# Designs tried in a protein design chat: VH-VL binders against q6zvd8r785to1033. Part 5

Target 1, 249 residues: q6zvd8r785to1033
Amino acid sequence: SHGLAEMAGQRNKLCVSALAMDSFAEGVGAVYGMFDGDRNEELPRLLQCTMADVLLEEVQQSTNDTVFMANTFLVSHRKLGMAGQKLGSSALLCYIRPDTADPASSFSLTVANVGTCQAVLCRGGKPVPLSKVFSLEQDPEEAQRVKDQKAIITEDNKVNGVTCCTRMLGCTYLYPWILPKPHISSTPLTIQDELLILGNKALWEHLSYTEAVNAVRHVQDPLAAAKKLCTLAQSYGCQDNVGAMVVYL
Below, E stands for the ipSAE of ESMFold2; O stands for the ipSAE of OpenDDE; V2 stands for 0.75 times the mean of E and O plus 0.25 times the DockQ between their complexes.

## First folded at step 8 (VH-VL; framework fv_adalimumab_6cr1)

Design b03 (at its last look DockQ between E and O 0.01; V2 from the best seeds 0.00; counts 0 for: pae E 8.2 > 2, grease 19.7 > 18.9, placed apart)
Fold by ESMFold2, look of step 8:
Structure b03 (fold): chain C 249 residues (1-249), chain A 122 residues (1-122), chain B 107 residues (1-107)
Amino acid sequence: as target 1 above (249 residues)
Amino acid sequence: EVQLVESGGGLVQPGRSLRLSCAASGFTFDDYAMHWVRQAPGKGLEWVSAISWNSGYIYYADSVEGRFTISRDNAKNSLYLQMNSLRAEDTAVYYCAKDTYYLEWGDYFDYWGQGTLVTVSS
Amino acid sequence: DIQMTQSPSSLSASVGDRVTITCRASQGISNYLAWYQQKPGKAPKLLIYYASTLQSGVPSRFSGSGSGTDFTLTISSLQPEDVATYYCQQYDSYPLTFGQGTKVEIK
């Protein structure tokens, strides 16, 4: 089961969208996603409507999680068409399936992302981050890549004055500085795995991984858990769009 | 600098097999799709096959499907073409070509190798 | 499959002449059209992509125009080093296809 909360904060638009399917691919798996368009609502909405279908096709073509998740992101990037020329979105996708080595007795979780949305697994009461933050501030290797490719990094720490993100779906006019190739991680799930938290940039700017896990571990209703995360971020001063999803495993 | 070096061409009898290799350097090989393009003597260019950066998508021209197999080894920065059941009409210079994007999106080729000649003759 | 048809198949011109080569697609390909130069015994070299964008390092005497189905490569002042065969290529959809080529010679 899952719970989702999205709050506009002080903004008059909600540019965060989420995808949740507790029953995916003929009921054998589950998929969860979060998309943040920063100042546009169009691309998150498109990805929300299309990425699960893309993943469904890609898992039929390969059993290798690096292959089908990377292809899902790249195909989704291409399908944005003209809408993705000047607009961009962070994307985070989590896929739970039976373990390929022993599908009858265990499950695996594959997480892929571009941008600044993050997934955190609660394992034995402790946070396990499963995603990478693709920003100039938090990823020095990405910042150096962008500089080596002769991009302008403005005083406000943005690529060509446009975005702090070094990877996104869309923003194709900023290629090759902004790339759609995702970070991918995979882990087998055990009984120690309690829940999964998905959050946008605003959530994780205001809550540590440990704070987030501790805030929701003992909340029975996943919707209440997701709302608690968002209201905590707001109580710590968040005025931006904030989104959280809590998935009980 | 970007460099693509093909090897493995030669003279071979019809019905036999040949394996082409392309060694890549000067760019991050596993960030790009790769292609084979051929040119029969005195003729124009013909696209042969494509492979995505992670081998997740593979495409063939109708003229070679079922006989040729494209593959890549990203650890060795190498692209391969296994050519089975060769025919006289496969006689051509075979070029390794670099795509400008990561995936099977139709695209243009910013870098080409020098080519390797395959001659299929009795 | 999208068929690409070039015209003329061959031409001869004097140094300094303006040379025009046309390429027609069998269906609309927007601006997803590239031009290549191939000198005898050498690999093709990219000149132009997206119908009109000049590749880095290509002399400004080369230009491209057109959209949809009809495209043109122009050499504003032919030079001796421009003796080559020129190909157009669509990249709107797979399979990728080339024109049959236009051989350019100096009189």
Scores: ipSAE 0.007, ipTM 0.555, lowest interface PAE 8.2, mean pLDDT 89
Fold by OpenDDE, look of step 8:
Structure b03 (fold): chain C 249 residues (1-249), chain A 122 residues (1-122), chain B 107 residues (1-107)
Amino acid sequence: as target 1 above (249 residues)
Amino acid sequence: EVQLVESGGGLVQPGRSLRLSCAASGFTFDDYAMHWVRQAPGKGLEWVSAISWNSGYIYYADSVEGRFTISRDNAKNSLYLQMNSLRAEDTAVYYCAKDTYYLEWGDYFDYWGQGTLVTVSS
Amino acid sequence: DIQMTQSPSSLSASVGDRVTITCRASQGISNYLAWYQQKPGKAPKLLIYYASTLQSGVPSRFSGSGSGTDFTLTISSLQPEDVATYYCQQYDSYPLTFGQGTKVEIK
């Protein structure tokens, strides 16, 4: 089961979207996603409508989680370009499927992200981050990558004055500086795994992983949990679009 | 140099329709949201409508919702405002304004046209 | 809707004087506030955005401050060319709204 909350805060433009399918791929799995366009509303919505279908096709082509997830993001990125989209968006996908590789677990979780959306697993009451945010400020290797490609970085750390995110879906015209290459992590799910939290940039700017887990791990209703996270972020002064999804495992 | 030129204003009777145009030059038109802002004679500024770079998202002030239609033709670098069911209170200079942000919503305006006067009177 | 209230509605000052215009929002708008200058018979001109950032080409005698609900536009030394009506505008949420304006004249 899952709960989703999206709040515009003081602004009434919602640039965050999400997808949730408790039954995916003929009922053998589940997929959850969150998309954040920062100040654009259109691209997150488009991704909400398209990425699950792409994932479904890719998982049929490969059983390797790194392969089908990377291809999912690449294909989605290309589709956006073909459609003439100039905008960029953060994207997070969580795919739960039966695990045949680890006899100790019945299911595996694969998480892939570009941009600033992140997933956190609650394992034994502790947060396990499953995402990576590539930033020019905090990732010297990534910074060097874009510099080697002769990118112009502005004083506010924007690539060619457009975006601070070097990994993103969209902005196809900013290749090769902006790449649709996601961070991918996979983990078997165990009995110690309680829930999964998906959140956008605004959520994680205001809540630590530990705080988020502690806030929701005893909440019975996942929707209430998601709302609680957003409300908590707002109480801490979040005025941006905030999105949270809580998946009970 | 950025230039915005409004046209289409004039005198009309209440209940009639009028179409305003704004011709844009000096920047990549299809990369920016555009806005209409109006100013009644001797009064302040009032935001009227906004449209995204690709027309995917549109916003209206409550005062014009259902009567006005904002649109754009990126191939012609033109912004439009179709005004139907005009009222006396719609009398104003209408400005087209450029959104500041590239491919995003800034919602403040770095360039304005000189405006076109619309007078609604019986 | 977010209401923007400017004060004063009009003022007259001498050349060289410090002029202060205030703008109050009916609710918190963070720093999503812009200031415009409109000279008689002309279109508005952007002066300040994000409450305190000076637009390129605007004289340094103009400055903006504030956050949340209370904002201020300051002209450190009023010049004859500054005769105009000034407007604040919030862009926190739709509908976008302006203050009623402050008319600045020279004595």
Scores: ipSAE 0.019, ipTM 0.586, lowest interface PAE 7.2, mean pLDDT 92
ESMFold2 (binder alone), look of step 8: mean pLDDT 95; pTM 0.962

## First folded at step 12 (VH-VL; framework fv_adalimumab_6cr1)

Design b15 (at its last look DockQ between E and O 0.75; V2 from the best seeds 0.00; counts 0 for: pae E 4.0 > 2)
Fold by OpenDDE, look of step 12:
Structure b15 (fold): chain C 249 residues (1-249), chain A 121 residues (1-121), chain B 107 residues (1-107)
Amino acid sequence: as target 1 above (249 residues)
Amino acid sequence: EVQLVESGGGLVQPGRSLRLSCAASGFTFSSYAMHWVRQAPGKGLEWVSAISWNSGSIYYADSVEGRFTISRDNAKNSLYLQMNSLRAEDTAVYYCAKDSYSEWADYFDYWGQGTLVTVSS
Amino acid sequence: DIQMTQSPSSLSASVGDRVTITCRASRGIDNYLAWYQQKPGKAPKLLIYYASTLQSGVPSRFSGSGSGTDFTLTISSLQPEDVATYYCQQYDSYPYTFGQGTKVEIK
């Protein structure tokens, strides 16, 4: 089960969208996603509508989690078409599937992301980050990469004055400075795994992983949990659109 | 079966030009990015250039930028490397390599047998 | 540019020995690393991609591990046909770069 909350900040447009399918791939898995366009609502919406279908096709082509996830992002990136030429979006995708490789584990979780959306697993009451933040500020290696590739970094810390992200879906006109290549991680799920939190940049700028986990660990309703996270972020001064999804495992 | 066959190599003098070709078969050529990789005699591998499936994106190593031009003809399943202003340090076996993907560059799942380019006075 | 540093540059081992080759990237590249085998006088052949995925048709004695900056290629039991030079390669970003290679010989 899952709960989703999205709260508008001072901005008049909600540029965050989410994907939640508790039943996926003929009911044998689940897929969850979060997309943040920062200032555009078009790409997040497109990704919300397309990425699950792409994933479904790719998992039929390969059983390798890195392969089908990488292809999912590539194909989704391409499907953005002309809209993705100048617009970009952060993208986080979580896929839960039966674990065929480890008989001791019933399910496996694969997480892939570009941009600034993040997923945190609550394992034994402790937060386990499963994603990577691809921004000039948070990733010095990526910052150096784009500099080495002769990108222009503006005073406001943006690639060519467009975005602070170094990896996204879309923004094809800024290739190869901005790449669509996701960070991918996989972990078997165990009885110690309690829940999964998906959040956008605004959420994680205001809540630590530990604080987020502690806030929702004892909440019975996942929707209430997601709302609590957003409310908490706002109480800490979050003025931007904030999105949170809580998945009970 | 995937096949890549390079041609066009030979002996040339410094400052001259040479055009390499790579004939591809056994896969949908127009769906994959392609690369050139070279290897000087007794040395390691050096990436030279890449071209996306639709030629929309092209990249070069600094060592060849401004002198070499990569291109492709999808109708002919062919990859090309126009090499101008050749230097002695360009002496190498040149391999065409198939990318695993179409738009962003990835690993090379297939290689040709290479063609030798010797630049000498 | 991302520098790839392999170690050792060369090694000699006996048939049946466990062989380990390491590759270090100058910056984090996640798992966007490939290993290639090049036999004398032949073109390179893909062994491993995404750091640990075995290419189809490659013997199971080959394995890859690592993420971020440190990577390892392992041959669990060295065979005569494994005499070759091995290269790591990052495909995280342009320009693509290779390690300097590791020459593997049989004693």
Scores: ipSAE 0.372, ipTM 0.796, lowest interface PAE 1.9, mean pLDDT 93
Fold by ESMFold2, look of step 12:
Structure b15 (fold): chain C 249 residues (1-249), chain A 121 residues (1-121), chain B 107 residues (1-107)
Amino acid sequence: as target 1 above (249 residues)
Amino acid sequence: EVQLVESGGGLVQPGRSLRLSCAASGFTFSSYAMHWVRQAPGKGLEWVSAISWNSGSIYYADSVEGRFTISRDNAKNSLYLQMNSLRAEDTAVYYCAKDSYSEWADYFDYWGQGTLVTVSS
Amino acid sequence: DIQMTQSPSSLSASVGDRVTITCRASRGIDNYLAWYQQKPGKAPKLLIYYASTLQSGVPSRFSGSGSGTDFTLTISSLQPEDVATYYCQQYDSYPYTFGQGTKVEIK
């Protein structure tokens, strides 16, 4: 089961969208996603509507988690078409499926992301981050890559004054500075794995991974847990769109 | 089944021009990005240029930018490289390479046999 | 540009030997790495993509491993037809860059 909370904060648009399918691919697996368009609502909605279908097609063509996740992001990026020329979105996708070595006894979790939405697994009461933060501020290697490729980094720490993200779906006019190629992480799930938290940039700017896990670990209702995370972020000063999803494993 | 056949190589003086062609067959040419990769005699591989499936995105290595022009004709299943202001360091076998995807997946699943370009006085 | 460094530059091994070639990227490239085989006088041929996925038709004695900055191509039992130069290539970001190559010989 899952719970989702999204709050506009002090903005008049909600530019965060989420995808949740507790039963995916004939009920064998599950898919969860979060998309943040920063100031646009259009791309998160498009990705929300399309990425699960793209993933379904790609898992039919490969059992390798890097292959089907990378292709899912690249196909989804291309399918944005003209809408993705000037607009971009962070994308986070989590896929839970039977373990390829022993599908009857265990499951695996594969997480892929571009941008700043993050997934954190609660394993034995401790946070395990499963995604990367693709931003100029938090990824020095990515920042150096962008500089080496002669992008202009404005005083507000943005690529050509547009975005702090170094990877996104869309924003094709800023290629090759902004890339759609995701970070991909896979881990087998065990009894120690209690829950999974998905959150946008605003959530993680205000809550540490440990704070988030501790806040929801003993909350029985995942909807209440997701709302608690967003409310905590707002109580710590968050004024932007904030989204959280809690998935019980 | 997939075939890429380069042509147009030869001996040319520095400062002159040469046009390479690559004829493609055995796949839907208009669905894939295409590349030129070169290899100087006895040396390693160097990527030269890329063109997306619809010519909407075009990229060059710094060493050739401003001198080389990549183009494609999807109706003729053909890729081209116009090489102007040739220099001795452009001497290489030039390979036509198929990208695995339309724009962004950049490993090369099929290569042609190459055409030799020799630039010397 | 991302520099790709292969080791060794060349090697000689006997038929049946396990051969290991390493490739190091100057920065993290996740799993966006390919391996190519180039036999003398021939075009390169794709062996492995996404660091560890074998291209269709490639013998199972070839395998790839690694992520981030350190990658390995392994030939589990060297065969006479494996005499070639092997190249790694990153495709995380433009410009695409290749390692300098590893020449593999028998004897």
Scores: ipSAE 0.384, ipTM 0.774, lowest interface PAE 4.0, mean pLDDT 89
ESMFold2 (binder alone), look of step 12: mean pLDDT 94; pTM 0.946

